# Ledger of designs, part 16: VHH binders against Transcriptional regulatory protein TdiR (tdiR)

Target 1, 227 residues: Transcriptional regulatory protein TdiR (tdiR), of Thauera aromatica (o87940)
Amino acid sequence: MQATKTGNASTVFVVDDEASVRDSLTWLLNSISLDVRTFESAKDFLDADISCTHGCVVLDVRMQNVSGLQLQQALSERGFKLPIIFLSAYGDAQMGAQAVKKGAFDFLQKPYRNQDLLDAVNAALALNREMADKQNEKQKHLDLLATLSQREMEILDKVVAGSSSKEIAKLLGISYKTVEAHRGRIISKLGLKSTGDLMHFVMRGSSHCSDCGRQPLPGSSPCRPAA
Short names: E, the ipSAE of ESMFold2; O, the ipSAE of OpenDDE; V2, 0.75 times the mean of E and O plus 0.25 times the DockQ between their complexes.

## First folded at step 9 (VHH; framework vhh_7n9e_1)

Design q3 (from p2 with S101T T103I; at its last look DockQ between E and O 0.01; V2 from the best seeds 0.00; counts 0 for: pae E 4.9 > 2, grease 25.1 > 24.2, placed apart)
Fold by OpenDDE, look of step 9:
Structure q3 (fold): chain B 227 residues (1-227), chain A 123 residues (1-123)
Amino acid sequence: as target 1 above (227 residues)
Amino acid sequence: DVQLVESGGGLVQAGGSLRLSCAASGFTFSYYAMFWGRQAPGKGREWVSGISTRGGSTYYASSVKGRFTISRDNAKNTLYLQMNNLKPEDTALYYCAARLTYISGEYYAEDYWGQGTQVTVSS
């Protein structure tokens, strides 16, 4: 029984106004067993219900009505998170640089090698998967924390701050034994084996906010992306 | 040496049919996906149709879908393109190509091309 790794099927979205280009890219990408959806315009792509959380976009820079850069901007404004690979005509190196500055994953100039496109697509898909996995892990972590009572959260905050059970008991006006009981429940609810694991658990949840230097404690305001 | 030799091209009236063949040698035919491309006068080379290694999957350009049929015989190392309801716009040099897409866990896209066979569709 070959375990069909039901790997979350990634989709490559191709946006190009030339049918021949869409067809060629579809064949190339399908040849390596990638699912492909094609769109003939930026409008068609924007109008599509893209619920796919796993994939990348291959986008032509030069399209007749709406440019690839305009589409990139529109997608960004909508919170679209898939990595974008731009294809550009010869001489549009400046446009490529602009695209990358605006958050494009990669830029390929025509004529390009098929291998370079495949490498870019695979790299984009890999990045997208990693991001999704991190998000999922973060969500799982948050879900576990959400199972804690308010009192348990208060105790957890104090534990993370480095307070001893005796100190916590004094601070909260409860017995040492009560604090220890809550600690045991916290460990159990979070699926941890020891108090040592608790610190690691909290640190893993905070490490993903690279920008704020502050360990987001549970309940602290999401790190505002630096404007 | 890898060789791809196309045949079956010629002059045909609009609405007519042709069957192209591509004889492959010098490589393990069954390991390669095969496809047809074409180049019209003054235009670049365009993809027409593709077929998987075992023939289980076929693909067509939108311009030829419903009119052309790609097939292969791995025992004969031969690729075919049945072209029906031909149009003047189908006039081009038609190329056979072989693509190896998977090597040792990595994706690879190197194509071998034939010399082509001329298809001319008169109005």
Scores: ipSAE 0.265, ipTM 0.698, lowest interface PAE 1.9, mean pLDDT 85
Fold by ESMFold2, look of step 9:
Structure q3 (fold): chain B 227 residues (1-227), chain A 123 residues (1-123)
Amino acid sequence: as target 1 above (227 residues)
Amino acid sequence: DVQLVESGGGLVQAGGSLRLSCAASGFTFSYYAMFWGRQAPGKGREWVSGISTRGGSTYYASSVKGRFTISRDNAKNTLYLQMNNLKPEDTALYYCAARLTYISGEYYAEDYWGQGTQVTVSS
């Protein structure tokens, strides 16, 4: 399944080595108009090399085959981008705690209520949609920056650092008028409406420790004086 | 803009109980696994308990298992820790933390931390 920015199709990927479970989950999820793709094993799922950015994974954590926790680790190492909901008949609280620490969206122990599964899937899809939109915005940001010339990037860096056009002209050994012309081209190439938008554009596309005003409260994230 | 505000700490006699709360704002609470940590004076931080986004899974440090209960109310954006049978070694600054539960969103995988609430258990 191909990632689409404008499509409304979301795919739920079901990984379980029991055909009856795959069939039951397919029927249940189809009943709320979700597309489902099923896989018999972690190996089959990994071999499919899924690149879809719209969906979620429902994953059985059978201990006898490849562990779902091992699959989760492998997917994380590959940069996999879908939230994962674990199902386990044999899981205990410790397996659930490990899954949460590793970034799983949820862990449901069998037997589960059908509504609890549907609620978890809908919540995972909502998160996925929001994060996919953020990733698309990040990619568009990077693509726009790639259109800047070397000189334009140098000037952008100085603007973000708070330098005036006069200061930038002195630093780069060029005229004030030339700096103003480059600033206009930067704003145009980035699709912005004003100079004020440059800082917001740069901050949305990247994060840095030296600007605690754009990060969580100091007690909840690492913050240091500007380097 | 993001805020995690703990409350419910205080002084209590050994064997007593306290209920901590953590009020969250500025982010979508239901996307985050929530955790309680603590730090005693002169000691490193210790994770005490954690809870998944919908409460389906919890974990507890061995030192508190059976005595502490974590819970969350996603409608109120609030995390709780019920602490029973408190011991002097539970004395610490208790803080909540939030972790986004999205794989490979490391650019967006950011922990939020509260300032903490002091719990002091007298022997």
Scores: ipSAE 0.176, ipTM 0.590, lowest interface PAE 4.9, mean pLDDT 77
ESMFold2 (binder alone), look of step 9: mean pLDDT 83; pTM 0.827

Design q4 (from p2 with T103W; at its last look DockQ between E and O 0.32; V2 from the best seeds 0.00; counts 0 for: pae O 5.5 > 2)
Fold by OpenDDE, look of step 9:
Structure q4 (fold): chain B 227 residues (1-227), chain A 123 residues (1-123)
Amino acid sequence: as target 1 above (227 residues)
Amino acid sequence: DVQLVESGGGLVQAGGSLRLSCAASGFTFSYYAMFWGRQAPGKGREWVSGISTRGGSTYYASSVKGRFTISRDNAKNTLYLQMNNLKPEDTALYYCAARLSYWSGEYYAEDYWGQGTQVTVSS
């Protein structure tokens, strides 16, 4: 029985006030076997509460009541996680730049080639999947760490800092044997095979903390150091 | 390890041209918006140009608009900056930057920077 990896079906969300555009995009995206949900307004999209879904958003910049940029802002404030692709009319290059600065995945100017849209959507979906996978891995890592006792965490911190078992024993006022016993338990709880894997385990966890040690772009808020 | 390596800088006379390249490795290049920044002596870092993940959108600082052109080749993991009609005020260390932005309860930005390539424009 081949475990059909029920790959979490990604959905493309189309937000456009023109019905003809929604229909055309739906047809195009369905032609490559993508699931599509369409919305006629920013309000309609916001009311749908799609925060737990996998996919991407194709968003028109020019909408009657709420602009695409306003919607982007609202989504950002709500912690919306899906990548956004903007569609804009000819001459809206400045709006595109603003959208990208605010975290849009891509910006396509009308008229665009259907292939360009499909490529952008596929790339966005790929990104979303990768981010979800990373998040899942990070969560698994944290869950494993959560199984450690306070004492085990203290010992792990010292090991990661490069302290020997003898040094740790001295620092914590416990026997060398006790430290080694704790190390053994740590390795077991974390599902590791050897002490050498501890460093690798911790490093992998830290690599998911994308914010540590990175220089912010000019005008960006400083990355909060990992507490 | 993430790496951004700039190249193509050098000494050029006013009115001349240079083409900068930024070779990216250690991350999925096509997921990141790419930027050029620069830092002139005694000044802070400033944005020069940016390009979206698929190249569908570009922007330029007013000071370089019409003279510089940003482009990318995602198949080669390379960012480019064509600089034409260079001016002495363009003299700076030019940096390549990559940004991935996403939301997870709050807005996050993952940024990588290169070491820079020196551009010197003589009068």
Scores: ipSAE 0.018, ipTM 0.327, lowest interface PAE 5.5, mean pLDDT 83
Fold by ESMFold2, look of step 9:
Parts: structure tokens; C-alpha cells; sequence
Structure q4 (fold): chain B 227 residues (1-227), chain A 123 residues (1-123)
């Protein structure tokens, strides 16, 4: 039912309605050993069902009426989680800058130097790999926490809040020995060596802004230096 | 910690030139599109120029096109604005900004702003 071969290489998706452009970009990107797939329309690209691919998208601005953010959202719903490099026609540089403001990774104005395209693609692929690594670490963190029982999670919350085992026993109405047994099981399930490691485990799994102590939210502005 | 530090402002006669710099630290500079903005006395902020992450494409407001040149040096983590043929209406606080938007399972966006450097163009 399933193929034994699993693709793990990065793929560059090229979306442009001109075959000569698609061919030129394919030759250029193949020259640095990237797998390239081309599409003549945004609809054909969105209809492709390729959900577990690392890579990036090179997208011609002339072909879509949808903002970069809206396209990114549509791609995410179809399993694409890829940065988009927006190609703008000559004279459309403001559209390129607007695309970045609305969620595209970067922009290039035609005509562009071949090296500028290669550099943009390599930067997008590097960021994609970095963000995928962060998501893998976040998922591993969540998977480990999911192995905890309800009571173990309650105790972990109190440990993170700075409560001692005696304080936790009072708060939860159980014996000190019971709390210590739960702490031992938590340490074992999380693959840690000591209770001192619990705080570091929780802190490493969090995204946060060190200047304000809050983590970024989807669509929110990040933290900034004080004015 | 993240820091954007502008320099190179000052007082200059109309028709003169200045070169602004923005030194960046605390983030991966090459992942961010960079922009210059300005705020004139008693006016709102406006964007004057922008540059793509690798420097291959640039944007200029119509009021400065042909007189200002944006550039970046990713090896030095520095953004520049060469300002030629300055006019009194260019008088403003000039600041740099860094922007990144990306999707990897959820929307990821970061903006950073500098404190600015004053440019004053005398008649």
C-alpha cells in the first residue's frame, strides 16, 4: 500500500505560467542539486497533495490575487509548510515588500541575477530546516508530557511553581511519600536524571521573549526593546 | 539580546549628503528583510526604503527615489542608507526595522525596531 521509499530531500516548487521560465528555473536549481517541481498555475499547485515535504516555493506574482499570508494559510491546510519567495514583475517592487509584510519569506524583482535567486532559495531552505528542527523539539517535548498521568501533571505544575514536596502534599491532600513517588515517576517518564532537571526541561520546551517573559502568539507582534 | 543601533545622523545643509548605518545584533540578520523609516516633526511615520534578505531587490518611497540608496552587508550585520541631495523636508528621525514572516505549522512573525538617529537638513 505504501511505497518503501520516503522522500527526505528538499524540493523547490516553481509556479509560473510561462514554460520557458519554468524550464530556466529548473535548470538553474538543478545546478545546485535541488529537486524541482513545476506548476503552470497557482490552482494546479494548490491541488497537488504533497504534505510531508521540506523545501520552499518560488511564486510569480502575476499569477495570484491572494496575499502571501492567505496563500501560506491555504498551503498549511493542505500540508505545505514552506516559505515562499515572491517574484515580482519589473516595477512591482512595492508588491514584493508588501508580500513579505503579509507572510512571504522574501521577494525578488524580475529581472533578477541568477545568483540572487539561488541565494534566496538557499536562505529559505536554511530557515525551513531551522524551523522544522524547532517544531521537532517542541513536538518531542509535548509527546513526553503526554505520557504523564493527570496526578503527575498536577505535581509537575506545583514543582514548576516552586513548591516543595511537603507543600505539594498539603496542597493536594496526599502524603509526602506519595508526592516523592510521583516525582520519581515523572523523572523516569521524562527521561531525566534528577528533580533539578525538571525546571530546565520545562524552560527548554517553551518559546519566549526574554525581554518581556511572554511567548509569541500567532499573528502577534514580537517583543521589542523598550523605547 | 536584540539590538538595532542607528548612526550617522546629524545636521547638514540642503543639497548635502549623509550615510546612515544600522548595526544589528542578537538575531540572524540574513533571515530578515530590512527597512528604513522616518518620522518628521509633527508628522506620522513613513517607510522610506526596504531591501530583501539577500539584497537582490529594493524599495524606495517616491519622495526619495533617485536620491537615496539602501544597501546591506550580511557579513557585517549592517544596513546602510546613502542619502544624497538632501532637502529640508527630509528632516526626520530615521530608524531601521527588521521583519521576518514564516510558516512552519503556525504563523511566525518577528519585527524589530531601532531607536533612530536624527537627520536635520537646514535651508
Amino acid sequence: as target 1 above (227 residues)
Amino acid sequence: DVQLVESGGGLVQAGGSLRLSCAASGFTFSYYAMFWGRQAPGKGREWVSGISTRGGSTYYASSVKGRFTISRDNAKNTLYLQMNNLKPEDTALYYCAARLSYWSGEYYAEDYWGQGTQVTVSS
Scores: ipSAE 0.185, ipTM 0.574, lowest interface PAE 5.1, mean pLDDT 77
ESMFold2 (binder alone), look of step 9: mean pLDDT 83; pTM 0.834

Design q5 (from q1 with F35Y G50A; at its last look DockQ between E and O 0.41; V2 from the best seeds 0.00; counts 0 for: pae O 7.1 > 2, grease 24.3 > 24.2)
Fold by ESMFold2, look of step 9:
Structure q5 (fold): chain B 227 residues (1-227), chain A 123 residues (1-123)
Amino acid sequence: as target 1 above (227 residues)
Amino acid sequence: DVQLVESGGGLVQAGGSLRLSCAASGFTFSYYAMYWGRQAPGKGREWVSAISTRGGSTYYASSVKGRFTISRDNAKNTLYLQMNNLKPEDTALYYCAARLSYLSGEYYAEDYWGQGTQVTVSS
């Protein structure tokens, strides 16, 4: 059988116990050049142990034995990293609220317009690409930092704290020339061109900023008080 | 910088209406489910309403269902709450929040919320 060389094709994983739904979605999504893999049950999907980084999941809310909400919970506990779009029959609005509150990308009520499904899938795939890129860049950053020696990490910490080479030399009990040599090695190991780039590198790796408006999230902590 | 800025609060007579807005910037608005919460004086925070990323699903707390309407305009990066038939019990600081519509072990690190806008309903 002929196999495509393209490993970057986006895959939509369809989990629904109705064959007519799986077939309809496959036809529709194939028409815009998306690969589709279908599953009859939550168990079959979990057993496949998917680790794809390019795709999204279209998931029926109601299935035999394991509901779509139960599957969402199990996937979350497993660290599953694809966005989920729920499909629901009329009358499932309460389950939709729960799915969205627990991180579902979208919830579509049957019957839905084909274009609404395609729009949701394309938006989910865009989110997937951005989150995968962010995680890959975070890992590259961590891998580079792991190449630094303990002494190099100590010096980097002092540089980002605003210390001069003379101050660092005094604090660590080493010569000014030794500090400058370590700075040069840090710049080289991190693939940077200057000391100014060190600050940018360290700040780029942080997912938090003390001045960026980070605030307590309502309903996310059982005992977080208002500011 | 990520910002959520609420507006449209104020003093309103019981039975009246207000329309709250939440202007978002610094992130891709269409990737986030949005919601409104409120905090009354001397009380804890309370969930009010939520809307999915594309606006296809809306949800309401029982205390406001039928009186409040949530909506969003992804082209303008703006979330709305139309509040009708207001009651003194609705008096609170109202804030919007954004919740990434993605399964992640970093759930709370990726959520944002604003400073709030005061709504006061007089009897």
Scores: ipSAE 0.158, ipTM 0.582, lowest interface PAE 5.6, mean pLDDT 78
Fold by OpenDDE, look of step 9:
Structure q5 (fold): chain B 227 residues (1-227), chain A 123 residues (1-123)
Amino acid sequence: as target 1 above (227 residues)
Amino acid sequence: DVQLVESGGGLVQAGGSLRLSCAASGFTFSYYAMYWGRQAPGKGREWVSAISTRGGSTYYASSVKGRFTISRDNAKNTLYLQMNNLKPEDTALYYCAARLSYLSGEYYAEDYWGQGTQVTVSS
């Protein structure tokens, strides 16, 4: 009996003030076996507790009372993590630019092809899954690192910086033998096979941002700090 | 390893055209928004154009609007910039950049940069 990895079911959240659009999108997305939840307003969506859900959001830019862009901002302030696909009326190129600046996954202008929407949704769901997997992996690595003593962390930092055991012994005022003993324990605690794997292990827990402190891209958002 | 390699730069007369390309590797190209930036001699870096993950949305700086066109081919992992009606003030090193954005209480981004390609427009 192959344990079917019950992959956490992803949900597509549709936010649109037009009932006909909600119904149409639900039908289209269900046709490819996607779960769909619909909301008639930004308020309804914000009142829903969906913070721990895997999926993506399909959001109309033009809604009554609260625009799609305003909703995006509110979600950001609340720590919302799902990718957002915007739908807009013909001629709203400026809104598209703003959506991109604010980190939208994609922007589709009406009229659009059904296949384009499906492709965008599938890509967004794939991204969300990948991000969740990476986060889970990162957390596992951090948990392993948390098992290290302060002394072991000090030694690990020096090893990652490229220092030899002899140099580390001198820097920390301990014997070479003691350093090697600690290195052995570090490797064991982290579940590694060799010292050569330490660098790769540590890097997996760090951000891969190459430009955190440089000129910001359009939208003026900072990079995630390197761990 | 993440790589962004720009090409297509060169010397061109005012009013001429160039097409820049950026070849991406080492990451999932279709998940990233793509950008063109430039740095002129003695000036700071400025952003020129942006395109969403699937190309549904584009952005242009006011200085290049109507003259430049950004596009992407996700199947080829390539970003493009068509530059028409070039002016001497467009002379700069042009950079390709990739950004993955996410929300975690605040807006965050992961960025990758290319090495740049030189564009020189003579009067």
Scores: ipSAE 0.020, ipTM 0.252, lowest interface PAE 7.1, mean pLDDT 82
ESMFold2 (binder alone), look of step 9: mean pLDDT 82; pTM 0.824

## First folded at step 10 (VHH)

Design r1 (from p6 with K54R S101Y Y106S Y107T; framework vhh_7n9e_1; at its last look DockQ between E and O 0.45; V2 from the best seeds 0.00; counts 0 for: pae E 6.3 > 2)
Fold by ESMFold2, look of step 10:
Structure r1 (fold): chain B 227 residues (1-227), chain A 122 residues (1-122)
Amino acid sequence: as target 1 above (227 residues)
Amino acid sequence: DVQLVESGGGLVQAGGSLRLSCAASGFTFSYYAMFWGRQAPGKGREWVSGISTRGGSTYYASSVKGRFTISRDNAKNTLYLQMNNLKPEDTALYYCAARGYWESESTAFDYWGQGTQVTVSS
């Protein structure tokens, strides 16, 4: 239902070549206090050069000149990161299948129940916000790691691998006291309270797929190769 | 921990039916489009079917359209594939996969299961 009150930081972008549809969607979305920007064509939306925003897109599959699927492709090539909800007329099943195949967030058939649209928009906005929060936390994690010296990174790698300070001292050819001093600096620089916290901090870093090099969500399964 | 666990495979005679399940855990299932893929012995992998996050749209490969039905139950975090009128050519390892809206390449997925074997005898 209504999952959130969104201030002026989140926007629903509506792209549809029918003015009555744009007006109806604006009225509906405004009724739950969402900011709406409308576009009558794919060209108008692309020309707006929307980036670095939070929100979602409600996009008609069939539009004059450039289809919603063509717009989705163009946005993907630009690195567009907002979730897309497609709207289609009855009988557009093949277009819906293509949209799902290309990663659309959701697909609704016209005429749709108002609540189904609101539910889809709220779910898309919630996911968009969650992804933005996770990216911010990941960046903070990376920034902290960037404060470590090369020697401190070497020691951190050994700690993560399960080596004791005495083992690390032998491996690196330095004293036990030197290793302990480095461990203290690592804990301080990362904002941690103890050595026990160190493993948790490192495990919060992302795993990535070795086959494709992507950095998937924590705990992700490995990627599968292309066909 | 993220897991996708397939079940429901087995040996079946041509013309028979099977229902596959894919149980998801460790992530928000309703945020992901879900897909079934398969790999037959001696052949490459192919995508068999897909379903949007809330089930509003589905995809089927031409080889299975009309015989297979994909569905999902977001309350149970489970994806299904009902396979009817099975043919020997449907023999394959079937696996499920999850894709978020942020993936731009058609071959890039966030999570995969290990698969369940389906064998259709003549």
Scores: ipSAE 0.113, ipTM 0.554, lowest interface PAE 6.3, mean pLDDT 78
Fold by OpenDDE, look of step 10:
Structure r1 (fold): chain B 227 residues (1-227), chain A 122 residues (1-122)
Amino acid sequence: as target 1 above (227 residues)
Amino acid sequence: DVQLVESGGGLVQAGGSLRLSCAASGFTFSYYAMFWGRQAPGKGREWVSGISTRGGSTYYASSVKGRFTISRDNAKNTLYLQMNNLKPEDTALYYCAARGYWESESTAFDYWGQGTQVTVSS
């Protein structure tokens, strides 16, 4: 039984009010074995619950009723995390600039080369996959930390700060033996082999915060884990 | 640590040219749209130019269109701004900025440089 690695298949979401464009894009993207879902309007796309999907969005800037930029804004407000590639008509360079300023992955002006679109889509999908993997890794790390008791977290914090077990015992008003017992449990719960691995484990968690290159805006409270 | 370091600024006469560079480190440069902004003395910050992640799309402010050219080398993690036919009104501190697609909730750029001074003498 070959475990079909159900590799989380990435989907390209096409949002365009022109059926001919949707069909053309579907054909082109399928030619390179990409899975495609099409939507005829921003509303149709928003009504589709795609929050758990991997992929990218190919979005026309000029749509009836709700523009591509408006859709981008709505998606942003909803915490939508897929990369967006905009397609625009000739002369819409300003709209493209606005889209990019708002975090669009790419902006292709019509007429564009089919290869340029494919390259953009592939790059977007690759990025999305990488980001998803990083997020998953981060979540796993947090899940492991969540298994620790409050007391274990306190001890871990002191260990990471460079305190010895004797110092921790004194500081927390508990026996040295008790501290060592907690340290053993911490190592076990985190799936580590040694105390030396604790530092590495914590540093990896912090480096994920460094990838949150958000220099805390002066006055923004530290990334409280979303309760 | 994330860093954006601008260089290439200086004093130039009106009609002259400069090429600015922005060296990026500490993040995946190719995943970010890049921008040049500037701040003239006594004025607010304004955007000058932008370029998409892969360089396929560029944007220019009306005031610099036809004179400035933005480009990037993702292999070198470097952003460039070629400035031709410089004018005294182009005198400003020029900043490099990065924006990723996943930071959509904020209107702020993810990363900023310290800037490089461009002075155009009449």
Scores: ipSAE 0.054, ipTM 0.534, lowest interface PAE 2.2, mean pLDDT 85
ESMFold2 (binder alone), look of step 10: mean pLDDT 84; pTM 0.847

Design r2 (from p6 with K54R G100Y Y106S Y107T; framework vhh_7n9e_1; at its last look DockQ between E and O 0.01; V2 from the best seeds 0.00; counts 0 for: pae E 10.0 > 2, placed apart)
Fold by ESMFold2, look of step 10:
Structure r2 (fold): chain B 227 residues (1-227), chain A 122 residues (1-122)
Amino acid sequence: as target 1 above (227 residues)
Amino acid sequence: DVQLVESGGGLVQAGGSLRLSCAASGFTFSYYAMFWGRQAPGKGREWVSGISTRGGSTYYASSVKGRFTISRDNAKNTLYLQMNNLKPEDTALYYCAARYSWESESTAFDYWGQGTQVTVSS
């Protein structure tokens, strides 16, 4: 058996304290050309450096030292972004409910068919790829913003807040004509046609309700829908 | 742009059944965990049920467990709630909501609908 490391290729991370499960999953996933890394414990997984890796995680719900739900909680607190698939034994419906509350991608009840596992893994990998693409688009927007001078960023912030060129000139102690020149340069550097396009540019990547704030599951009021 | 549109509400006699639908558009439905909530007049809102992105995990409030069934069809971008053995206490405005599936530190819901009225008469 040789090491199979590929740069930004997707990896399936398997966390299960039972060696027979780790071996079976590795064999199955390798047979369709997916890279697999296995871990015997939650600690070993948390100690691994996977911040630059794309993929998904397959977790056993019931592990000897740390349950899969405890690991999911710890990963959430670290901002972990890979989709998580739980494997659960018959009768673990309470654990499945908790996984949904914590944002799990999916779960499979044991015994599961090999095809059900492959379908879940492929769906999770597809999701991870799509979200990586969205993050790359967001990063490109941030990189464009980084080309602005400090002065241009100051003006951009005030324009987005709705300040007029007159108000900006007063606040920054420069002429109205200088503010207008900077506005034109900002629009040009960002590749936009108007201030309206700028608002869309700044708002890209936002996917939460800013008026509602954070709202936990049951026992809390959700953000009210629009009338 | 983004829309969640509920349908299937109405008047039902106690003991009857209804099936609610929530049609989603303007976002990638399969990336989101989906939830049903309800609000009765004069009462606070409560979460009724939730479902993971592929439907492998479900959640039910104890008041509806065994009577309601949540499901989703990612090919049709639609969330469902089958409600059986309805009681007058189930009378409420029912709405669906979406939350991004793997960022649990973001507990805010990203999108929600206007709701559909369910009224259960004695």
Scores: ipSAE 0.005, ipTM 0.405, lowest interface PAE 10.0, mean pLDDT 76
Fold by OpenDDE, look of step 10:
Structure r2 (fold): chain B 227 residues (1-227), chain A 122 residues (1-122)
Amino acid sequence: as target 1 above (227 residues)
Amino acid sequence: DVQLVESGGGLVQAGGSLRLSCAASGFTFSYYAMFWGRQAPGKGREWVSGISTRGGSTYYASSVKGRFTISRDNAKNTLYLQMNNLKPEDTALYYCAARYSWESESTAFDYWGQGTQVTVSS
């Protein structure tokens, strides 16, 4: 029984114009059971639909036609979320610093130790997984909230604001019993066990919004899970 | 079952030669680009050499270029690595690997051997 590793398989994307480097990196990364996709140019990488993939990018700073930094910029403009590890030649430390300033996960100068690369890749993959998990949790939270009726949402807002059921009843012009009924439904719809859990649920949702200062770019089609 | 079985490794003195073989079974050998890699003690795996499906193109790591020759016999489902002028730094477990050259967007190796030990004594 080959355990179908159904886990969201992370892919390392290698972008380098040297075939020998691509093969070397593939060999090294496969040695620790990582899936690798390689690209010979920035264009090839940009033309690839990798928007719904989990993983990281290993990118050479020096490439023909389009530099690694230019690719990073293009990816950033597209809302690309995978962590990028730069590989640079000796003497390009300044470029590496710039890459990091622009949000690169890590920068390795050639010659580098294989272990350093592996460590960087593993760290990047771990980060990406964490980000994905957070995003998934956030989405689940939003989906649960979306199940609430408008009236339930109004009541939830008042509950979160610290209003009592009696106060809510008065504010909304409905009976106390009705408010309690709605509260019960809210708790049920959100999969919570108690009103205390409701407050925690809402607080968790709000804390994640403060860090997501980045408005989702309108055109990013939600990765529909493959039905 | 897919198998890659390496052979030909052993102990050799510096400046000596070895010929490694990799016998493939369980897949269509001629559809795969074949590769040699190695792992030295305490080091990660490194790419050594590659050969295209038909043997028309060969690739070598800079460290072995001019000393090693990769070849294949598709009729025998066998990959070879002729290693000449061996150096102590060539001491490693040598692996063969196969990658489907055609349609796979994945550049990952599909199959790996268990390796054969090459030890070069100074």
Scores: ipSAE 0.016, ipTM 0.377, lowest interface PAE 6.8, mean pLDDT 84
ESMFold2 (binder alone), look of step 10: mean pLDDT 87; pTM 0.871

